# Ledger of designs, part 16: VH-VL binders against tRNA threonylcarbamoyladenosine biosynthesis protein TsaE (tsaE)

Target 1, 162 residues: tRNA threonylcarbamoyladenosine biosynthesis protein TsaE (tsaE), of Nostoc sp. (o52749)
Amino acid sequence: MTIDQMTIDQMTKIFLADKESTLNLGILLGETLTAGSVILLEGDLGAGKTTLVQGLGKGLSITEPIVSPTFTLINEYTEGRIPLYHLDLYRLEPQEVLSLNLEIYWEGIEIIPGIVAIEWSERMPYKPSTYINVLLTYGDEGSRQAEITPFNCTISDLIATK
Key: E = the ipSAE of ESMFold2; O = the ipSAE of OpenDDE; V2 = 0.75 times the mean of E and O plus 0.25 times the DockQ between their complexes.

## First folded at step 8 (VH-VL; framework fv_lerdelimumab)

Design r3 (from q3 with heavy chain D31S Y102E; at its last fold request DockQ between E and O 0.82; V2 from the best seeds 0.83)
Fold by OpenDDE, fold request of step 15:
Structure r3 (fold): chain C 162 residues (1-162), chain A 123 residues (1-123), chain B 109 residues (1-109)
Amino acid sequence: as target 1 above (162 residues)
Amino acid sequence: EVQLVESGGGVVQPGRSLRLSCAASGFTFDSYAMHWVRQAPGKGLEWVAVIWYDGSRKYYADSVKGRFTISRDNSKNTLYLQMDSLRAEDTAVYYCAKVPYEGKGSYTHFDYWGQGTLVTVSS
Amino acid sequence: SSELTQDPAVSVALGQTVRITCQGDSLRKYYASWYQQKPGQAPVLVIYGKDNRPSGIPDRFSGSSSGNTASLTITGAQAEDEADYYCSSRDSSGYHLVVFGGGTKLTVL
């Protein structure tokens, strides 16, 4: 779907004072997101995308180290509450991304639904019908800011209230 | 009605080559990824290879990688398996199988199978 | 490469329920597909995904998954259900690759 066909919910901005704050945001997301959730991560190199995913893993109770999938393209972690599928499109052009058929990770046909986290999601030639976009930007003195925007969903649709 | 008909099987000596064909009909062949799966006599199923709907991507089982080549001619609705450097352990019935979704080469379950063609590699 | 394991043989009384289980690490992230094969015939897809039956497959066939396992359940086994059953999934070593279980021979008593 194109952006014009998607419902954009209210964006939430979160101040991240340090790396630990980024991690904690990930933890919260990992604890609250449901199977089938797709998180599209945007941000410059070093903005904390991988750190956020590490938080996701921790929130999911994944014990194995979560590493950048820049070279592997896809890392799959299955030891948590639900699977975590970590993708990194940094090295790929949109046409190359298209050929990967990444939609299989959230379609729920052959791959068990989990959390799909895609770094450098701006390289996707096609977006899911429903997802959460997280833009990480640099702040002052090493801080970051997260801009979280749900598309065709509310945060409550994807995040369980505890 | 979807039909897959394998051919080209036979008896060959080790080290020789053989080419299998799979004639497809009853569906838009050029829109579906195709697979080869084999079954040794009295044994289980073993996945062999896959080719994308447009032939742009191919993947192989380690047991055949470097020796087998999967290909297709969409103008003839035909799938091929070129088998080189054949070994005794390659003896099997070879099935062609299709995936259920158009343009979805990455899918890995098969909704239709041919009846298979027997390849026997023996001295 | 990934491995899927199945019991080589199971039995079920006519009209009773039987569960055939497949185990492997790939099943922690991939759904299994199940194929029925009778002697001298090609395999037939009976279950795929979470619990999907292809057209023409009786509703007595169902699929489930848990942990590193997937199961095919036949509720009310019929004589014609006697066959070999194979599980299959994507391979953990590469999601484009496919792996099969060793197969389970089901005898209907």
Scores: ipSAE 0.885, ipTM 0.942, lowest interface PAE 0.4, mean pLDDT 94
Fold by ESMFold2, look of step 8:
Structure r3 (fold): chain C 162 residues (1-162), chain A 123 residues (1-123), chain B 109 residues (1-109)
Amino acid sequence: as target 1 above (162 residues)
Amino acid sequence: EVQLVESGGGVVQPGRSLRLSCAASGFTFDSYAMHWVRQAPGKGLEWVAVIWYDGSRKYYADSVKGRFTISRDNSKNTLYLQMDSLRAEDTAVYYCAKVPYEGKGSYTHFDYWGQGTLVTVSS
Amino acid sequence: SSELTQDPAVSVALGQTVRITCQGDSLRKYYASWYQQKPGQAPVLVIYGKDNRPSGIPDRFSGSSSGNTASLTITGAQAEDEADYYCSSRDSSGYHLVVFGGGTKLTVL
């Protein structure tokens, strides 16, 4: 781990029956997460990472199309309740990520706080002191599973049924 | 005491070259990103260029891209600006400035500035 | 690249409050920094981030932002506050680029 003081909280597993379930999880997160939140997304290509971010955008009331910034690295949206900063690190090596100083997106000094969503976060050589890890995996019959692990924060209320 | 001292300014003809230096003291120079900012007489501030603390990344304003080169020698605590193909509109006071955070090149506000050195490009 | 727009001049009576504004689309996602520059001198950082004041800057200086607008407020303006004021921000076209506003001359009457 790159941060020594991280608090490890329990993982929560959520079964996602279909694509709409993945979208609805994103909507819940977008409606409830506060400015300064960082979501680190993991999972194979096609596991639903971009669908989850599209849900985040809907929960924030963003109407612009949200597409993966695989080649642009960063897409920034200011239309919604709070900013959405959408990153995709697929094409970067860890040394390249280090040299970009991406922590400006969550340190709250020069960039107005919003939700930071990072696809392919396993490319990061370091992580924020506080974040939510979401691992998306395939299941049976087109289903998915989300494994949500908060680090140095508490999000249990977000994943409880309303 | 943080101190930045620019030198190398002067009068030069269009199309010629000039090299500016910025001598740094009072802080760990090789840990901080450095910038050049210029100000034409009677005009506002214009950002020129940045170099990461280790020289790994350099970025330039469109107005100088391809003509100016920022560099640093960390063993001498010195920042440089090589200015080639100079134009009349490059006439300005040139300031060096530092960002306030160690190892962070992407921050864009400056806590210390030098006194500036005047470059005049005139036939 | 983004553009930051400032009024070229503003006046305030001694001891009164003045607001200097900076407008640009990039300010919806990036905080402005503010620099004071007196004639013949280098700029001095007075406000950065949301409302951060560097050490040595008087409490009468504060910053705020809303929408695409950032503001520098001086409460109880003093004669030494007469200067040019520049806003600065990250350029929306790249995370590593910097842009300055055109500057505002503050006259203390």
Scores: ipSAE 0.775, ipTM 0.874, lowest interface PAE 0.7, mean pLDDT 89
ESMFold2 (binder alone), look of step 8: mean pLDDT 90; pTM 0.937
OpenDDE, look of step 8: ipSAE 0.860; ipTM 0.923
ESMFold2, look of step 9: ipSAE 0.760; ipTM 0.879
ESMFold2 (binder alone), look of step 9: mean pLDDT 91; pTM 0.939
OpenDDE, look of step 9: ipSAE 0.819; ipTM 0.904
ESMFold2, look of step 10: ipSAE 0.757; ipTM 0.872
ESMFold2 (binder alone), look of step 10: mean pLDDT 90; pTM 0.935
OpenDDE, look of step 10: ipSAE 0.849; ipTM 0.917
ESMFold2, look of step 11: ipSAE 0.746; ipTM 0.869
ESMFold2 (binder alone), look of step 11: mean pLDDT 90; pTM 0.936
OpenDDE, look of step 11: ipSAE 0.791; ipTM 0.897
ESMFold2, look of step 12: ipSAE 0.749; ipTM 0.868
ESMFold2 (binder alone), look of step 12: mean pLDDT 90; pTM 0.936
OpenDDE, look of step 12: ipSAE 0.839; ipTM 0.913
ESMFold2, fold request of step 15: ipSAE 0.761, 0.770, 0.770; ipTM 0.876, 0.879, 0.878
ESMFold2 (binder alone), fold request of step 15: mean pLDDT 91, 91, 90; pTM 0.939, 0.938, 0.936
OpenDDE, fold request of step 15: ipSAE 0.882, 0.885; ipTM 0.941, 0.943

Design r4 (from q3 with heavy chain D31S, light chain K50E D51N; at its last look DockQ between E and O 0.69; V2 from the best seeds 0.00; counts 0 for: pae E 2.6 > 2)
Fold by OpenDDE, look of step 8:
Structure r4 (fold): chain C 162 residues (1-162), chain A 123 residues (1-123), chain B 109 residues (1-109)
Amino acid sequence: as target 1 above (162 residues)
Amino acid sequence: EVQLVESGGGVVQPGRSLRLSCAASGFTFDSYAMHWVRQAPGKGLEWVAVIWYDGSRKYYADSVKGRFTISRDNSKNTLYLQMDSLRAEDTAVYYCAKVPYYGKGSYTHFDYWGQGTLVTVSS
Amino acid sequence: SSELTQDPAVSVALGQTVRITCQGDSLRKYYASWYQQKPGQAPVLVIYGENNRPSGIPDRFSGSSSGNTASLTITGAQAEDEADYYCSSRDSSGYHLVVFGGGTKLTVL
């Protein structure tokens, strides 16, 4: 896997007043993103990464509980509008991540395209050519902020046409 | 031309051990994950094991876990399957199989197969 | 471990179309690969992914997927297509595990 030169599109900053706001952002993304979308999630422990993915699941109409894949590494949900592949790299070193060949989840060869959500994506030694980066940071009084940056795409480019 | 040639098969008694080899040529062996797949006489295909291109990872079917060991010698372009504590149900033609993409270990479809080597476990 | 199921046998007349179906939960998230095996020979990959044919495989072979199923279709069956066909995919219970269907024997009439 090689690192491609990526175009950074306009960053969008979103204020998240509470956990519900984070969830709602996830819901929106789950409702709008198309199969083949990759979301790279960054943020400190407790920043709301898993909550956002839970929102994604809800937006995809996944009914089973979405839980952190910290220990399982990968959780796959297939009952939604499109598959959700939830990855957590917290426990892995970059070299270990490399050996997993995570690209199989978005290259569409053996795995049916869906939404790929990767927590602790900063540990990836390589990234897809197209993805959305979401940085979750803490704000005042328990609030948070999401910085959403498209790479080689726009948010609208990934929105399903209904 | 890609070639995979299995060897080491034969007749053994239950409880004994046997080591299979797969000689590879026609591709950069040290860059590809390799698999073993077996087929009992008159039966279907059964996946056995996989090993990463550099040997860093190995996975096994539950039916052989703890008894079989997959390994490789990249300097010899050879894949191995050490089979211990053999059972009658291990009787099968054993195929080595190649994944289609180099530098990646996670693929699960096989673009090339050997002709297989027969292992018969019988008292 | 997950399971893939196939009909044990199907038949098709020369020049006609036949579909061999594979079913299993793993197929909800994984594409199937298909292998042709003739008596006394090793399996040969004929279809993988959404609908990819390896070089040398005739274009009469095609693949499709829907729900928890995958299908291999032979459009215009030839006598030489008589063989056993196996579907395969990743095992739903393991990231790196592989599972095969029971196989389907195709007879060309």
Scores: ipSAE 0.812, ipTM 0.900, lowest interface PAE 0.5, mean pLDDT 93
Fold by ESMFold2, look of step 8:
Structure r4 (fold): chain C 162 residues (1-162), chain A 123 residues (1-123), chain B 109 residues (1-109)
Amino acid sequence: as target 1 above (162 residues)
Amino acid sequence: EVQLVESGGGVVQPGRSLRLSCAASGFTFDSYAMHWVRQAPGKGLEWVAVIWYDGSRKYYADSVKGRFTISRDNSKNTLYLQMDSLRAEDTAVYYCAKVPYYGKGSYTHFDYWGQGTLVTVSS
Amino acid sequence: SSELTQDPAVSVALGQTVRITCQGDSLRKYYASWYQQKPGQAPVLVIYGENNRPSGIPDRFSGSSSGNTASLTITGAQAEDEADYYCSSRDSSGYHLVVFGGGTKLTVL
């Protein structure tokens, strides 16, 4: 199924035939999501989380390389339509995440709102009141599946031009 | 009423050490990150250092890194700044300041400031 | 750079509107905070975030942000507004670091 067939408003399963499909999902989200959107990414190592964020950057018209922030924890990009804040919690325990006060990235008090993309979000001891969960799983023959679940919102509420 | 009172300022020679204290009252001290900010006479504000609510994280301006040490004693509601290897350019009024809100240790705007204590470094 | 740049001085006639600006790379992703400082006194927070005003700050103070620039606007300036004004933000080079502008002396004529 193509990215244009994604159902807004409830859990949606999307087949991702290859890396290009994962990139295209990210591009759609980057082109359409509004400032203040939080994307929580789940999935095993190699499931395509960073590829999806690279798509987000492309959809935002970011030309800088987007790389995993596994060691830096946070990479921030301001080149595109709205900021992209890319986080990776792989190296952190939940108590360590708590002490970082990551909510500064979506509460809009000190940090200008953008798209927040959090890899390894299962390490979070708390979640925002509004977010989109994306679970990436392996499929057959190098394919992937994305399960997209909005929480306390619809994707329509977060789309810039819809 | 939130109060922050700095003390320990004075005149010292270059290369010597000095310790500043900031006595806190009117709020739950162990829930807030604390900062030091300085202002040279006739000059602007310069950020110096931060310590997290529990002392677990400390960060410094490049101008003082390796010479200054921020610390806190939550049982005494007191913030400290140990200043070693002082230079003439460290001459300033030193303020302590707190970030707002319980559990928001990552904030970088300051809702309350002390009155300041003057440090003068001269031969 | 991580530096925040402010004009060193601005004048305004009593009752008129004035805007104090602050420019820097960090303002592309972080809102500025604004502090008022009168002689012999500690700074006082007047604006934080895009346009948040602490309790007790008059509503003639407002803030705005665009690109790499933040502005503090005083509508209907009063004599008591005469002070130094500093902007502050996170440093682009470090998550927990703070940077201040050089300050703007506001004179109310």
Scores: ipSAE 0.424, ipTM 0.794, lowest interface PAE 2.6, mean pLDDT 87
ESMFold2 (binder alone), look of step 8: mean pLDDT 89; pTM 0.928

Design r5 (from q3 with light chain S33H; at its last look DockQ between E and O 0.70; V2 from the best seeds 0.77)
Fold by ESMFold2, look of step 8:
Structure r5 (fold): chain C 162 residues (1-162), chain A 123 residues (1-123), chain B 109 residues (1-109)
Amino acid sequence: as target 1 above (162 residues)
Amino acid sequence: EVQLVESGGGVVQPGRSLRLSCAASGFTFDDYAMHWVRQAPGKGLEWVAVIWYDGSRKYYADSVKGRFTISRDNSKNTLYLQMDSLRAEDTAVYYCAKVPYYGKGSYTHFDYWGQGTLVTVSS
Amino acid sequence: SSELTQDPAVSVALGQTVRITCQGDSLRKYYAHWYQQKPGQAPVLVIYGKDNRPSGIPDRFSGSSSGNTASLTITGAQAEDEADYYCSSRDSSGYHLVVFGGGTKLTVL
């Protein structure tokens, strides 16, 4: 599977046979997405959100362990091709998220742009004007599906040029 | 025109307290986070503390934690720094400064500074 | 707790170009901001973020960053540019904390 197979400005469903498939999707995104990309992750507990971010880190050539920042809220990684900012909003109510001013991570004023990956993005009372939504769901017989929806962009607009 | 005017500085003995004030005008005070920054005579700038636009969050440099308290009164357009258990190393000019961005406390660069108030801690 | 390191002093001949550097590991993820301070005066913001110049700051001031280093460049230095220059950035140990470099005294010869 490659990012160039995705439908422009339309939800794309990708079958994920197992955990390794989820990891490989993350690797592809980490290798191809450009600085300033925002990935909003949705799905039930255990649906593979953190596995996708671990793939993202591997695609960026990050060797540090990537764990969900459920307690720390934000983990920042500068080891790879571009920064990875990994957020987990599980413990927050929407008003608490508003007060964090998370837009600093993608507006490029004080924080150097990288890939922003937000777990439990359902808790956000606002969203950036441009982002990729990834909904992870269970499928039949233990499989998983990724529903990838670009908002106000195409996937090719977010991919690093080379 | 944005103006920030600090007051309350002076000479004080170690272990005593002072309260600094910063009077703000020329902008909607309760839309902005406010900071204190200090500079010892002949030395560099040292960040001290921040308070969010609504007073809901406060953060301090390690050098002042537990001794200094930042606060604000949005009805009076005034920022405060309560300085307890003062030490000789707290001797500095104290500046108040504002962030340039509306309604937020997470920004860390300052577009306007006051002229400062001198605090001297000596016996 | 992050640390920003600046050379304590730099000289430039009138009309020449000078770079003032600021180094720290946190600058790999946070832009530096630059302040000019003349004797007896409050600091003035001259560059923030990647290369943003506030209104009223001359075009000869610019900023850049690479790796763990941020730089303030003054092209065609003038006598009035003689001042202390401070970088600042976010402290990597806390979401809302600020750190300053030690400052660089610029002498225009």
Scores: ipSAE 0.742, ipTM 0.863, lowest interface PAE 0.8, mean pLDDT 88
Fold by OpenDDE, look of step 8:
Structure r5 (fold): chain C 162 residues (1-162), chain A 123 residues (1-123), chain B 109 residues (1-109)
Amino acid sequence: as target 1 above (162 residues)
Amino acid sequence: EVQLVESGGGVVQPGRSLRLSCAASGFTFDDYAMHWVRQAPGKGLEWVAVIWYDGSRKYYADSVKGRFTISRDNSKNTLYLQMDSLRAEDTAVYYCAKVPYYGKGSYTHFDYWGQGTLVTVSS
Amino acid sequence: SSELTQDPAVSVALGQTVRITCQGDSLRKYYAHWYQQKPGQAPVLVIYGKDNRPSGIPDRFSGSSSGNTASLTITGAQAEDEADYYCSSRDSSGYHLVVFGGGTKLTVL
């Protein structure tokens, strides 16, 4: 497997005052991103990665509860506008991740394109040619910050036409 | 030319064991995941098991889990299916099947099939 | 395990179009693959994914999907198309698992 050269787009920093803000960011992404989008989530434990994905689900109009896939590894939701594939690599070593062949979720051959959200994406031995990276960090007084970096795309390029 | 040739089928009594083999040629065997699929006489296809290209992962249908073991010897270009505690409902033609892409284990469509080997479990 | 359902039998006149449908919850997230099987022969892949046709498969074969269904369409059926057709997909209970439909026997009249 070869890794294509990627173009790094401009980073966007977003202040997240509370959990609700994180959720709302997810909602926005769920409402705007198109099928085939991949979101790589980074951040320490408790940084709000799962909360963001919950927002993503809400933005997609998914009604079932979105839960952490730490133990299940992959949760798939099909009731929304487009499918949501929620992955958590927390428990996996890079070699184990390689064996999972995660690219099947965004290459569109056997799995219907949707939004792929991957927690603990740092553990990936390779990355898609196109994706959005979201780094969640802690701020003061319980606040957080999201650093959103598109790779080989712009956020606008992934926005659904209405 | 890709070729898959199953062997080892035959008639056995319930509770006995049997090992099937699939000899592969015409492609780099150790780069591809391999599957077993069976078909009871006059019935449909039933997926049985999969093994990763390097044998690192194995998955089974619930109907055979705990009784069947999929394995491979890449030095011999051979896929195996060890069938223990055989039942009458295991009677079927057993096919080995190849996935189309190398270096990846998760694909589930099969571009090549063997001609199958018949396993009959009867008293 | 997931279940895929197919009509057990359908018929089509020579030169006409026929659609074989597969239904199951797994098809909401996984594409269906289609296999043709003639008596005494191994299955042959005819369609995979969204609408991919393997080399050597006639262009009269096409695939489609909608909701929890997938369909194989033969546009301009030929006598040699008489066979059993099976849909397959990943299993909802585990994406590494595979499930097959019950098969559809196509008769060409």
Scores: ipSAE 0.859, ipTM 0.922, lowest interface PAE 0.5, mean pLDDT 93
ESMFold2 (binder alone), look of step 8: mean pLDDT 90; pTM 0.935

Design r6 (from q3 with heavy chain Y102T, light chain S33N; at its last look DockQ between E and O 0.70; V2 from the best seeds 0.76)
Fold by OpenDDE, look of step 8:
Structure r6 (fold): chain C 162 residues (1-162), chain A 123 residues (1-123), chain B 109 residues (1-109)
Amino acid sequence: as target 1 above (162 residues)
Amino acid sequence: EVQLVESGGGVVQPGRSLRLSCAASGFTFDDYAMHWVRQAPGKGLEWVAVIWYDGSRKYYADSVKGRFTISRDNSKNTLYLQMDSLRAEDTAVYYCAKVPYTGKGSYTHFDYWGQGTLVTVSS
Amino acid sequence: SSELTQDPAVSVALGQTVRITCQGDSLRKYYANWYQQKPGQAPVLVIYGKDNRPSGIPDRFSGSSSGNTASLTITGAQAEDEADYYCSSRDSSGYHLVVFGGGTKLTVL
């Protein structure tokens, strides 16, 4: 297991007026992120984590429905530009997460690199060496805010593929 | 030097039970997940089961689920496969296999194999 | 469980190049691992991941992947390369599960 030795880059705050805005943020991320990217999603229930991942799928040109992996723990989609690995740790304690060895999804040894999106990432006992943290919070009148913090990467790197 | 030595194979009748052992040496056994793979005579390889480094998780092929039990004794550096309700189609050489990296489990390629032990199920 | 398919047999002339292919849906998200097995012996890992060779494996062995396929290539086949070759990967129905191809018998002429 790796220890979090990551540097924190500048946080970017994005206003999300509605569900569609959250989806569009996901689309942008899906269109710009490269294989090997890891997105750690934080936020209360209903904050839009799954909606953002649905956007990711759309940005990757995934046509099959993207659903919450709360019970399956992980859903894998391979029909897009690059694979999408959608994980949900809601039901798991940190010790249980540790036993899953989730790093296999971004270490590139047995699993083909894609985008890894992890909901309830705060339950991870360890983090990858490079990732983007997205904190979704509630705003007024149904709006939300996304706080995007890159670790050992820059936000501008998200646009490098375009 | 890594060594895996299977034992416990033999001839048994259908419906009977048999327990295989795999003695491991040359590496820190309790840091690695372990697998069983079998090969019927003249046939291909078939994955059987995996057990986490601490025995906390186990997974099985559908063909053996409910009949086979994988276990380990880390104090003895030994992997086991309890085979119950044996069938003719369980006839095979059984290999124990090591994953190359330490961890809780889930690695699925094997850098070391034992020489196998033959299990024959026949009337 | 998912399925991996291989041609049952291929041949190659000594010193020539041969490619053994494995196909299956799991290969869209998982790398294939390749094992060499000679008669009466246990399998030996020859390629894993994107294109990794374990220590002791000759550099004439290489791996590649495309779409739902993975390939093992032997560039400059030697007599000792005659063996059965099996691909393997994680099972698409569960990432903790493992699946093997049916194996390919390689004859060196």
Scores: ipSAE 0.820, ipTM 0.902, lowest interface PAE 0.5, mean pLDDT 93
Fold by ESMFold2, look of step 8:
Structure r6 (fold): chain C 162 residues (1-162), chain A 123 residues (1-123), chain B 109 residues (1-109)
Amino acid sequence: as target 1 above (162 residues)
Amino acid sequence: EVQLVESGGGVVQPGRSLRLSCAASGFTFDDYAMHWVRQAPGKGLEWVAVIWYDGSRKYYADSVKGRFTISRDNSKNTLYLQMDSLRAEDTAVYYCAKVPYTGKGSYTHFDYWGQGTLVTVSS
Amino acid sequence: SSELTQDPAVSVALGQTVRITCQGDSLRKYYANWYQQKPGQAPVLVIYGKDNRPSGIPDRFSGSSSGNTASLTITGAQAEDEADYYCSSRDSSGYHLVVFGGGTKLTVL
């Protein structure tokens, strides 16, 4: 199975009993996703977006603290298996996002390919041609649910391994 | 044929102003971000400034921030650099350069350069 | 701002292979771009990104990177390759800032 084999776009729902479950999902993705992968994260404050990115970092063997770049926009980590580019669009309007030309992070021309993780991706007026959408929602009794929708990529077997 | 032609260089005293122009032809000017890069005589290249294709964003090197203003007139296919409060260390050949992709101000490599125009700031 | 460091001079015998190096911490996340400049002329882009040659650049020019180091390699160096070579990359201290290395004078013997 190569990146050239396109999936039919469909959603997978995953129950996340606690914060550790969200972290472990991130670890799996960080251990398995390839350079050039884009993860678009959606969900309310406290839904677990940053926890999932912290898992990505752990799966990549990043030891630096990973914090949401709400005010810096972008934090870049080169310590791990491949780079992690962590973006947070919380404070931006869609027109402001458009003018930043963020596609440089996934086009692989000037920026060395890594995993791009974008929090508050609802603010994006455009999407890359290949990405994974993760919607985190609250569930019962402190749990969460991850709704994972791949576009032009295959992740379903990775989740089943976990 | 893509052409970029700088003009407006010359000899000026410190503290004076100059405006450089870069006339563009052979491509759709208002689709491309444009940059200024300078080179002091006998020295290396130094990036100066960028302007987005629509003028919506401008960024400057720390060495010129507050003194230089990049601008463009898309109706005239012309890029400008207004240089105020000139100093001896601003003496350089000034090049205009284009980014190779439409609308992509974030890219920082340049596929076409002008011939350059010399600015000499001397007391 | 980030600094890119190049050796000031390198020599190569005609027809031999030479590497010109560029070092900087930003090169761990950004590819280097390479420019050739002959006396009295504007720079010419010879390599950008991972290892992309613009149209018209001979295939004896190639690029590579590892860690914090990028390299321009010229295989079978020709007399006309004698020039100054600059690396360039994004500056990690700002979103759209650009940095150049100090340049390397290549002499073809």
Scores: ipSAE 0.730, ipTM 0.860, lowest interface PAE 0.8, mean pLDDT 88
ESMFold2 (binder alone), look of step 8: mean pLDDT 90; pTM 0.936

